# Miniprotein binders against D-amino-acid oxidase (daao-1), part 14

Target 1, 310 residues: D-amino-acid oxidase (daao-1), of Caenorhabditis briggsae (a8xj44)
Amino acid sequence: IQERIPDSVVTIIAEKFSPNTTSDVAAGLIEPYLCDDDVDRVISWTKSTIQRIQEYMNEGNPGAESQEQSGYWLQSVKSVPKWLEVMKNVKILTGNELKMVAKRPEHKFGIFYTTWYLEPTPYIKWESDKFLKNGGKIKNSKIQKIEDVEKEFGLFDVILNCTGIGARHLIGDNEVFPTRGQILKVKCPSVKHFFIDDQFYALLNDTTITLGGTADRHQWDRTINPKISEKIFQENCKNIPSLRSAQVISSHVDLRPSRVTVRLEAEPDSKVIHNNGHGGSGITLHWGCALECVELVKKVLAGKPGISKI
Key: E = the ipSAE of ESMFold2; O = the ipSAE of OpenDDE; V2 = 0.75 times the mean of E and O plus 0.25 times the DockQ between their complexes.

## First folded at step 7 (miniprotein)

Design C02 (from S13 with M17F W21Y V33I T35E)
Fold by ESMFold2-Fast, scan of step 7:
Structure C02 (fold): chain B 310 residues (1-310), chain A 80 residues (1-80)
Amino acid sequence: as target 1 above (310 residues)
Amino acid sequence: GEYTLRFEIPDNPEVMFELFYRMIEVADKLGAILEIEYRNGVMTVRVRFDSEEAAREFLKRMEEIAKELGLKVEVEIKEK
């Protein structure tokens, strides 16, 4: 909004900021995961995010841990989703290639491809730096209801609701629910490809590998379960035997903000625009969704008489 | 109490962001409420606390951060 709408004054209000957010623990591999069923929307948003990541990569910032990454996706039931059109070097594995990488009876079909990844924390830092340098305002505050924003901070022309799981309570969106995910971070420099199957994954970051995982719908428990961490590690070791020599760094739990469909829309006759429900694809969809929000903001501003009716 | 801190930031965007990042981290741990604005090389921070102990700790941390980053900081205290 700041870059696309001249003379805008943008204020971000949030209870927590990087490096203490759910986004900071994400693996950062660019690919749809636990998100909207509208494939064309997801593809469009993902393409926009990839363009933004290429801009980030081209600037050579210290801590710019973003690059292309190749790997394998092995499946028990064949699936070639349309979003693969966004990826590079997509190849369905031959029988001989599958035999070389398969480690389980259920690895019956395989796809090799190249995508992008980024380290979330330095990336968020890069975006925040640009925002603040260009005159953006930041307020750390805990808002109980979206109606309280203007009581506390004064009038706004538009309010963007990007509260994720908080949308359930802040605006009463009962379609928002958590999908609990537990991951393990390890160091194993000999692993050079990501590896994904029906239940587990190993995703490469600059100095660590993110091992997963769980996706427990409607589970609110934020406590790390050591038994789950051990299972994640052992199961990934079956897929990538080199991981048995890995150094375990940390375990994390996040509550992914799930919804049956991503909510990216303006409320009728209201100044509120919603951008939530991205599930496990917050990073993958972020820039595309942000660009669509800009268009919704322009529409709301142009139709201001409609907002004033309320 | 309420505090207003003003940091004079030289022409170095990385220093501005490092200050912001470290300030938010300290505020989160101490339960402080911040309002931050950057204009013409000055970062203005308005801070509210639930306790005087947290306020004292925050100000000490801000002075340490300013020293480490080579910045000048002015503190204005106003109890309301």
Scores: ipSAE 0.000, ipTM 0.298, lowest interface PAE 16.3, mean pLDDT 69

Design C03 (from S13 with M17L W21F I24L T35E Y38W)
Fold by ESMFold2-Fast, scan of step 7:
Structure C03 (fold): chain B 310 residues (1-310), chain A 80 residues (1-80)
Amino acid sequence: as target 1 above (310 residues)
Amino acid sequence: GEYTLRFEIPDNPEVMLELFFRMLEVADKLGAVLEIEWRNGVMTVRVRFDSEEAAREFLKRMEEIAKELGLKVEVEIKEK
């Protein structure tokens, strides 16, 4: 909003900020995961995010390596989703190639490809620094209801609801639910490709690897389960044997903000615009969704709020 | 109650993994909730318990494990 609507005064209100957010512990691999079923919509948003990553690489990475990584996706049931058209170097593995990388009986089909990634914490810092330098404001506060925002902080022309899982309580959106995910961060420099199968994944970050995972729908427990961490590690070691020499860094649990469909819409006769329900694809979809939010803001300001639904 | 333990660990993945999995085993046995973070050669463990008795047993076991592995451990107790 700040870059696309001149003279706007934007305030971000949140209980927690980077490096202590759900987004900070995400792997940052650009790939649709636990999100909307509208393939064309998801692809459009993902393309916009990739474009933003290119801007980030050009501005924020003096001499840094490309924000790209390659790897394998092994499947028990063949699936070649349309969003692969966005990826680079896509190759369906031959029987001989599959045999060389498969580690389990259920690894029956394989795809090799190259995608993008973001280190969440430095990326969020880069965006936040730009926001603040352009006069944006940040308030650390917990709000119980969306109508309380104006009681505490004064009147706004538009209110963007980006509360994720909080939308369930904050605005009574009962279609929002958590998908509990537990991950393990490890350090293993010898691993140079990501590896994804039906249940587990090892995703590369600049200096660590994110091992996962779980995806427990409707589970609210934020407590780390030690047995799950052990299982995630051992199972990923079966897929990538060199991980047995890995240095374990940290374990995390986060509640991914899921919804049957992504809610990206302005309410008629209201100044409220919703942007929530991205599930496991928050980073993958973020910039595309943000750009669409800008258009909704413009419509609300013009007195003609729009509704964008799948 | 909530406790924070800090282990100074040399750059040795075997020692770090051994500590990590032994901690997980003890935590599971005692019903402890763990949040583990690694920064600048220090493993920070935040732990919550259902009882103070379990907390004392966990801390005792952690000190024993640290000694067996030749590690330094610092304990900070947060009472709320």
Scores: ipSAE 0.000, ipTM 0.149, lowest interface PAE 22.4, mean pLDDT 70

Design C04 (from S13 with M16L M17I V33Y T35E E37T Y38F)
Fold by ESMFold2-Fast, scan of step 7:
Structure C04 (fold): chain B 310 residues (1-310), chain A 80 residues (1-80)
Amino acid sequence: as target 1 above (310 residues)
Amino acid sequence: GEYTLRFEIPDNPEVLIELFWRMIEVADKLGAYLEITFRNGVMTVRVRFDSEEAAREFLKRMEEIAKELGLKVEVEIKEK
């Protein structure tokens, strides 16, 4: 919005900011996960995000790097989703190649590919610093209802609801629900590829590996369960035996904002625009969704009283 | 010793997979530690050895593999 609408004054209102958000816990691998059933929308949004990552790599800061990583997706039931067309170096594994990487009877089909990844915390800082430098404002506040925004902060021309799981109570969007995810961060320099199967994953970051995980639908508990952390570690060690020598750094739990379809739309006869329900794909879809939000903002502004169609 | 190898990523998954597996095989035999990263179509491999003899054998094998696969490899040696 700020970059695409020259005279805009943008205020971000949130209870929590980076490094204490759900986005900060994400591994940052660019891959659709627990999101929209509209494949063409997802592909379009993902392509836009990849373009933004390329811009970020060219402008990046010393503590933040986007880079590519290659790895394996092993499956019990063969699936070759259309979004793989966005990825690089895609190869269906032959029987001999599959035997080299498979560690479980369930590993019956395999795909090798290269994708992008993003360190969430440094990336969010880069975007936030840019936002503030260009005159954006940040307010720390806990909003109970969307109607309270204008009561507390004054009138706005447009209100963007990007509240994730909070959309359920703030807007009354009952289609939004949590998918509880617990992950473990470890150090293991010998692991060179991401590894994903039906239940578990090991995703590479600059200095750590994100091990997952859980995806417990309709679960609200934010408390770390040590037994789950132990299971995540042990199960990933079966898939990648060298992980047994890993240094365990930390455990994290957060609630992914799930919805059957991503809600990216303006409310009829309202100044409210929704950008919610990205599930496990918040980072994967973020820039494409942001660009579409800009177009929705322009339409809402064009329909406001005082802007006549001549 | 520590070395850095750079490969331009081929637009052919079979060549990439073959390069990777051949590299890992040689590293395991020679006791090398590999750190592999990708950025903007370039694969960077940092390799560490406890022996100069093993290091020279590794570089020789990498040049052979690169030639067999039709790839260019750039080598940078960091003194210890």
Scores: ipSAE 0.000, ipTM 0.275, lowest interface PAE 18.8, mean pLDDT 70

Design C05 (from S13 with M17W W21E I24F V33I T35E; at its last look DockQ between E and O 0.86; V2 from the best seeds 0.00; counts 0 for: pae E 11.0 > 1.5, pTM E .548 < .8)
Fold by OpenDDE base, look of step 8:
Structure C05 (fold): chain B 310 residues (1-310), chain A 80 residues (1-80)
Amino acid sequence: as target 1 above (310 residues)
Amino acid sequence: GEYTLRFEIPDNPEVMWELFERMFEVADKLGAILEIEYRNGVMTVRVRFDSEEAAREFLKRMEEIAKELGLKVEVEIKEK
């Protein structure tokens, strides 16, 4: 917003900030995941996000923790996802190549490709730094209802709802539901490629590998299940045998704010804009969604000259 | 009461963020509401407390953090 609407004063209101958000634990692989939206729209958002990541990478910040990552995507059913068009070095595995990497009978189709990963924590720091330097404000507060925002903090020209799972309570959006994901963070330096199949994934970061995972719809339990952790570990070891020597660092549970479709819209005759329900694709889609959100903001602000409070 | 703290922070995102994280941690423990701005090398933090004791504790902690990070801090107390 600040970059596209220079005469805006933006305030972020949140109960929790990085590194204590659900986004902070994500592997940050750029790939649409658990997002059942318009494919073309998703691809567009992904492309925009990739561009922003490239900007981030080009600044050369120490600890950027964003690079290209390559690996194998194996499936039980032959299907070439359309989002591969934004990926690099795409190769459909031949039968012989598949045999070399397949570890399960259900691995019947495979693709090798290169994508990006963006570790959320340092990225959020980078974005937040820019935000603050550009005159943005951050307020720590727990808002119960969206109507309370202006009561507590004064009048705004536009209110952006990015509350994730909290939208159920904040605005009564019952279409938002959690998709529970449990993951492991492990250290295994010998692993150089990601490995994703129908049920499990190993995604690389700079120092850790994220092993997953579950995707349980409508599950609100945030408690780590040790049995699930063990299953995640063992099954990923089947896919990548070298993981047997991995050091388990931590376990995490994330409740992904899910909707049938991403809710990116302005309420009719309202100053409220929603940007929510990204599922497991929050990192992948975030910048594209933000850009579209800017356009919505501009529409809402149309006819309101001067400094806009957002 | 409302406290305003102004930290002179070098143009180092790491230092700024460390201060930010530590400050939020303290605020969460004390139930404080923070408003944070950063401009021209100065982080301005406005804090509202429900109790004077919490405010004092927060201030003490912030001064300690500032000292540890080698930052200058100015405190302004606005009495309602």
Scores: ipSAE 0.088, ipTM 0.614, lowest interface PAE 1.3, mean pLDDT 85
Fold by ESMFold2-Fast, scan of step 7:
Structure C05 (fold): chain B 310 residues (1-310), chain A 80 residues (1-80)
Amino acid sequence: as target 1 above (310 residues)
Amino acid sequence: GEYTLRFEIPDNPEVMWELFERMFEVADKLGAILEIEYRNGVMTVRVRFDSEEAAREFLKRMEEIAKELGLKVEVEIKEK
């Protein structure tokens, strides 16, 4: 909003900031996962996010020289989704190539490709730094209802609801629900490719590997289950045997803000715009969704004569 | 009461973010509401407290953090 709407004053109001957010737990691999059924929307949003990652890399941020990784996606039932057109070096594995990497009877089809990734915490810090340097304001507070925003902080021309799972209680959006995901972070520098199959994944970060995982719909429990961590580790070791020597660093639980469709829309006759329900694809979709929010903000400002603070 | 702190931040995002993290940790413990803005190497923090004792503790911690991070901090106290 700052970059696209001149003279805007933007305030972020949140209870928690990085490194203590849900986004900080994400692996940061760029690809659609547990998100919207509208494939063309997802592809468009993903392309925009990739452009932002190129900007992040090009500014010479420490550790951001190349935010790319290659790996394997092995499947029991063949699927070649349209979003692969965004990825680089896409190759359907030959029978001989598949035999070299398959570790389970159900690994019957394989795709190799190159995608982008982000380290969530340093990336969020980079975006926040730009936000502040462009005149943005940050306030800490816990908001119970959307109506409380203007009671506590004064009038706004537009309110953008990016509360994720909180939208269920804050707005009463009953289509929002949690998908509980548990992951394990390990250190194993010999692993050079990501590996994804029908149930488990190993995704590369700069110094660690994110092992997953679970996707338990409608589960709210934030407590780490040690048996799940053990299963995630053992199952990923079957796919990547060298992981058996890995150093285990930490376990994390994330409540992914799920919804059948991403809610990216302005409320009729209201100053409220919603941007939530990204599920497991929050990082993948974030910049594209942000750019579309800018267009919604412009429409709200132009179409509501009673909404003005300038 | 309301307080305004101004930190001179070097061109080093690690230092800025270390200050940010430690500041919010202290604010959470003391029930302080922060409003943060940045311009030309200066981070301006406006702080609201429900308690004068909490305000004093916060200011003391901010001075300690500034010293540890090698930052200059200016404090302005306003009536209200």
Scores: ipSAE 0.217, ipTM 0.689, lowest interface PAE 4.1, mean pLDDT 74
Fold by ESMFold2, look of step 8:
Structure C05 (fold): chain B 310 residues (1-310), chain A 80 residues (1-80)
Amino acid sequence: as target 1 above (310 residues)
Amino acid sequence: GEYTLRFEIPDNPEVMWELFERMFEVADKLGAILEIEYRNGVMTVRVRFDSEEAAREFLKRMEEIAKELGLKVEVEIKEK
């Protein structure tokens, strides 16, 4: 908001900040995962996010060591979604190429592509630094109701709701539901490509590999299930035999804020704008959604009486 | 009472991040709400405490953190 609306004052209110967020443990691969099916919105948001990542990496930041990552998506039922058009080096595997990479009978179709990769914690630090240097304010608080924001922190011209799964309780958005995801972090330097099939994935971070996954809709349990971690590991070893020698580091669970569609809209006759329900694609979509929020903010401000901008 | 702390921070993102992280950790343990603003190399932190004991502990920890990071801190107390 700050970059596109000069002379604005922006305050972030959140209970938790990096490095203690779910985003800090995410794999950071740019792809539309567990998000709505409005493909044109997803494509636009993803392109904008890629451009922001390129800005981040062009500054030579320490956490920007890895930019592009290539790998395989193997499928039991052929799917060539339109969002692949934003990726690089997309190749639908021929029968012979598929035979070289398939590891299971259900691997019947394959796509190779290149996308972008982002380490979340250094990136969030970079964005936070820019936010603060542009005069942004940060408050750590847990807000139980959206109307309490102004009681505790004063009046605002616009309120942006980016609360994810918390939107169910904060504003009663019951279309947001959890999609439980459990992942395993391992160290295995010999693996050089990401590998995704219908149920499992191995995504590369700088020094670790994120193995997943589960996508259990309407499941609220944040407790790590050791049997699920074992299954994730064993099934990924079937896809990538080199993982059998991997050093297991940790397991993590998060509740992804799933919604049939991403909610990116202003409430009628209100100063509240919603930007939530991104599912497993929060990093992939974040900048594009932020840019649309700028346009919504401009519309809300233009509707206010007596506002003059010189 | 309400307290205002001002840190003169060099243009070193690592120092700013370290201060940021440690400050929120202390505030979380004490149940404090921080308002943070950065301007012209100065990070301004506003915090309110209802307990004098909590306020003293927060200020002590902030001074310790500033010393460890080589930062100058200026404290202003104002009443709301």
Scores: ipSAE 0.000, ipTM 0.449, lowest interface PAE 11.0, mean pLDDT 71
ESMFold2 (binder alone), look of step 8: mean pLDDT 76; pTM 0.703

Design C06 (from S13 with M17Y W21L I24M T35E)
Fold by ESMFold2-Fast, scan of step 7:
Structure C06 (fold): chain B 310 residues (1-310), chain A 80 residues (1-80)
Amino acid sequence: as target 1 above (310 residues)
Amino acid sequence: GEYTLRFEIPDNPEVMYELFLRMMEVADKLGAVLEIEYRNGVMTVRVRFDSEEAAREFLKRMEEIAKELGLKVEVEIKEK
């Protein structure tokens, strides 16, 4: 909004900021999930995010020279989704290539590809520094309801609701629900490729690897279960034997803000625009969704379609 | 009371977010609400407190943070 709407005054209001947000725990691998009903919009959003990552890489910040990694996706049932055309170096594995990397009977089909990734914390810092330098305002506050925003902070022309799981109680969006995910962070510098199968994944970060495997719908429990961490570790070791030598760093629980479809729309007859329900794809979709928010803001400001004058 | 702090910040924007995070940590503990913006080499921080004692603690911490980050800070007090 700030970059594309001249003379806008943008204020971010939140209770928590990086490095203490759900986004900071994400692995940051760019990979869209095809569970969204509009595959074309997901691909479009992902392409925009990749363009932003290339801008980040080109800024010359230490550690941002290359935000790319390659790896394997092994499947029990063949799937070659359309979004793979966004990725680089996509190869369907031959029978011999599959045999070399398969570690389980159910690894029956395989794809090798190169994608992008972000370290969420330094990336959010980069965006935040740019936001502040260009005149953006930040306010720390605990907001209970969307209608409290203007009571406490004064009038705004547009309000963007980017509250994730909080959208359920802050605006009463009953279609938003948590998908509980437990992950394990380890150090294993000998692992050079990401590895994803039907249940488990090992995603590379700059100094750690994010190991995963849980997605419990409608679960709110934020307590780490050590037995689940053990299972995630052991199962990933079957897929990547080198992980047996890994140093275990930490376990985390995320409540992914799930919704059957991403909600990116202006509230009817309101100044409120919703941008939530990205589940675990928040980072993958973030810049594309932000650009679409710009267009929604322009329409709301023009009195179409989100504002009723009656 | 309402207070305005002005930090002189060099052209390197990376220190801005670090300063913001450290200010937010102190503000959260003291129950303060911050509004932050940057213009022409100066980060302006507007802060509101329920008590003047909390405000004094905040200002003292801001001076310490400014010193640790190598920044100059100026304080303006408003009566309301």
Scores: ipSAE 0.087, ipTM 0.607, lowest interface PAE 5.8, mean pLDDT 76

Design C07 (from S13 with E14Y M17L T35E)
Fold by ESMFold2-Fast, scan of step 7:
Structure C07 (fold): chain B 310 residues (1-310), chain A 80 residues (1-80)
Amino acid sequence: as target 1 above (310 residues)
Amino acid sequence: GEYTLRFEIPDNPYVMLELFWRMIEVADKLGAVLEIEYRNGVMTVRVRFDSEEAAREFLKRMEEIAKELGLKVEVEIKEK
């Protein structure tokens, strides 16, 4: 919005900021996961995010050689989803190639591909830095109801609701629900490829590997379960034996903001625009969804002639 | 009470951002409510606390950060 709507005044109001947000815990691999069933819009949003990553590599991470990683996706039931068309070096594994990487009876089909990733904390910092440099305002506050925003902070021309799981109580959107995921972060420099199967994954970060995972729908418990961490570690070690020597760093719980369909729409006769329900694909979809939000803001502002504060 | 801090930021593009991120970390630990704005080489921070003790700790840490980054900071206290 700030970059696409000249003379806008943008204020971000949030309870938590990086490095203490849910987004900071994400692995950052660009891949649709636990999100909208509308494949075409997901692909479109993902392509926009990949374009933003190119900008980040050139501006926000100077000297970085690549924000790319390659790896294996092994399946019990063959699936070649359309979103693979945005990935690089996509290859269906031959029988011999599959035999070399398969570690379980259920690893019956395999795909090798290259995708992008974002290290969440430095990436969020880069976006926030651009926001601040361009005159954006930040306020640390917790809002109980969306209707209270203007009572506490004064009048706005448009209000963007990007509250994720908070949309459930902030606006009464009962279609939003948590999908609880527990992950383990380890150090193992010898692992060079990501590995994903039907139940577990090992995703590469700059200095760590994110091991997962769980996906417990409608579970709100943020408490780390040590037995789950042990299971995640042991199961990933079966897929990648070299992980047995890994250094364990930390465990985390992530409540992914799930919804049957992503809600990206303006409320009728309201200044409120919703952008929530991205599930496990928040990072994968973020820039595409942001660009679509800009168009929704322009439509809302079209009812208010002249330059407006947002 | 409300405090306003003003930092004069040199033409180093990373100093402003480093200050911002250290401030966010300190504010989160102390339960501070921050409003941050950067304009024409000056970062203006308006901060509110529920505790006077937390306010004093925040101000001490801001002075420490300013010293580490080689920055000047002005503090204004508003009666409320």
Scores: ipSAE 0.014, ipTM 0.491, lowest interface PAE 8.1, mean pLDDT 72

Design C08 (from S13 with E14W E18L E25D T35E)
Fold by ESMFold2-Fast, scan of step 7:
Structure C08 (fold): chain B 310 residues (1-310), chain A 80 residues (1-80)
Amino acid sequence: as target 1 above (310 residues)
Amino acid sequence: GEYTLRFEIPDNPWVMMLLFWRMIDVADKLGAVLEIEYRNGVMTVRVRFDSEEAAREFLKRMEEIAKELGLKVEVEIKEK
């Protein structure tokens, strides 16, 4: 909004900021996961995010000169989704190539490709710096109800609801629900490719590897289960045997804000615009959704709710 | 109490980011409520505390960070 709407004054209000947010523990691989089934929307949003990553790389941030990684996606049931068209170096593995990387009977089909990734904490830091330099304001506060925003902070022309899982309670969006994901972070510098199959994944960060996979719908428990961490580690070791020598660093639980469809819309006769329900694809979709929010803001400002009509 | 800090930020892309992130970390640990804005080369931070001891620690830490980053900082105390 700030970069696209001249003379705007933008205030971010949040209870927690980086490095203390759930976004800081995300792997940051650009790939649709647990999100909207509207393929064209997802592709459009993902392309916009990739463009933003290229801007991040081009501004000379240390460690951002190439935010790309390559790897394997092995499947039990063949799937070549349309969103692969935005990826680089896409190759369907031949029988012999598949045999070289397959580690399980269910690895029956394989795709190799190159995508982008973000280290979440330095990326959020970069975005925050740009926001502040362009006159943005930041306040830390916990909001109980959306109507309390103007009571506590004064009048706004538009309010963007980006509260994720909180949208269920703050505005009564009953279609929002958590998908509990537990991950394990390890160090294993010899691993150079990401590896994804139907249940488990190993995604590369600068100095660590994010190992997953749980996706427990409608589960609110934030407590780390050590048995799940052990299973995630052992199962990923089957896919990448060199992980057996990895140094285990930490475990994390993330409640991914899920919804059948991403809610990106202006509320009728209201100054409120919703941007939530991105599931496991928050980072993948973030910039595309932000750009679409700018267009919704412009429409709200141009039309602006007048006096209530019959 | 309430305090207002003003940092003069040089034309250096890293200084503002470093100041912001270190300041947020200190505030979170001390239970401070922050309002941060940037205008015309100056970062203005309004901070509220429930404890005078926490306020003193925060201000001391901010002075140290400013010195480490080579920044000028002004502190105003809001009366009540």
Scores: ipSAE 0.000, ipTM 0.434, lowest interface PAE 10.8, mean pLDDT 72

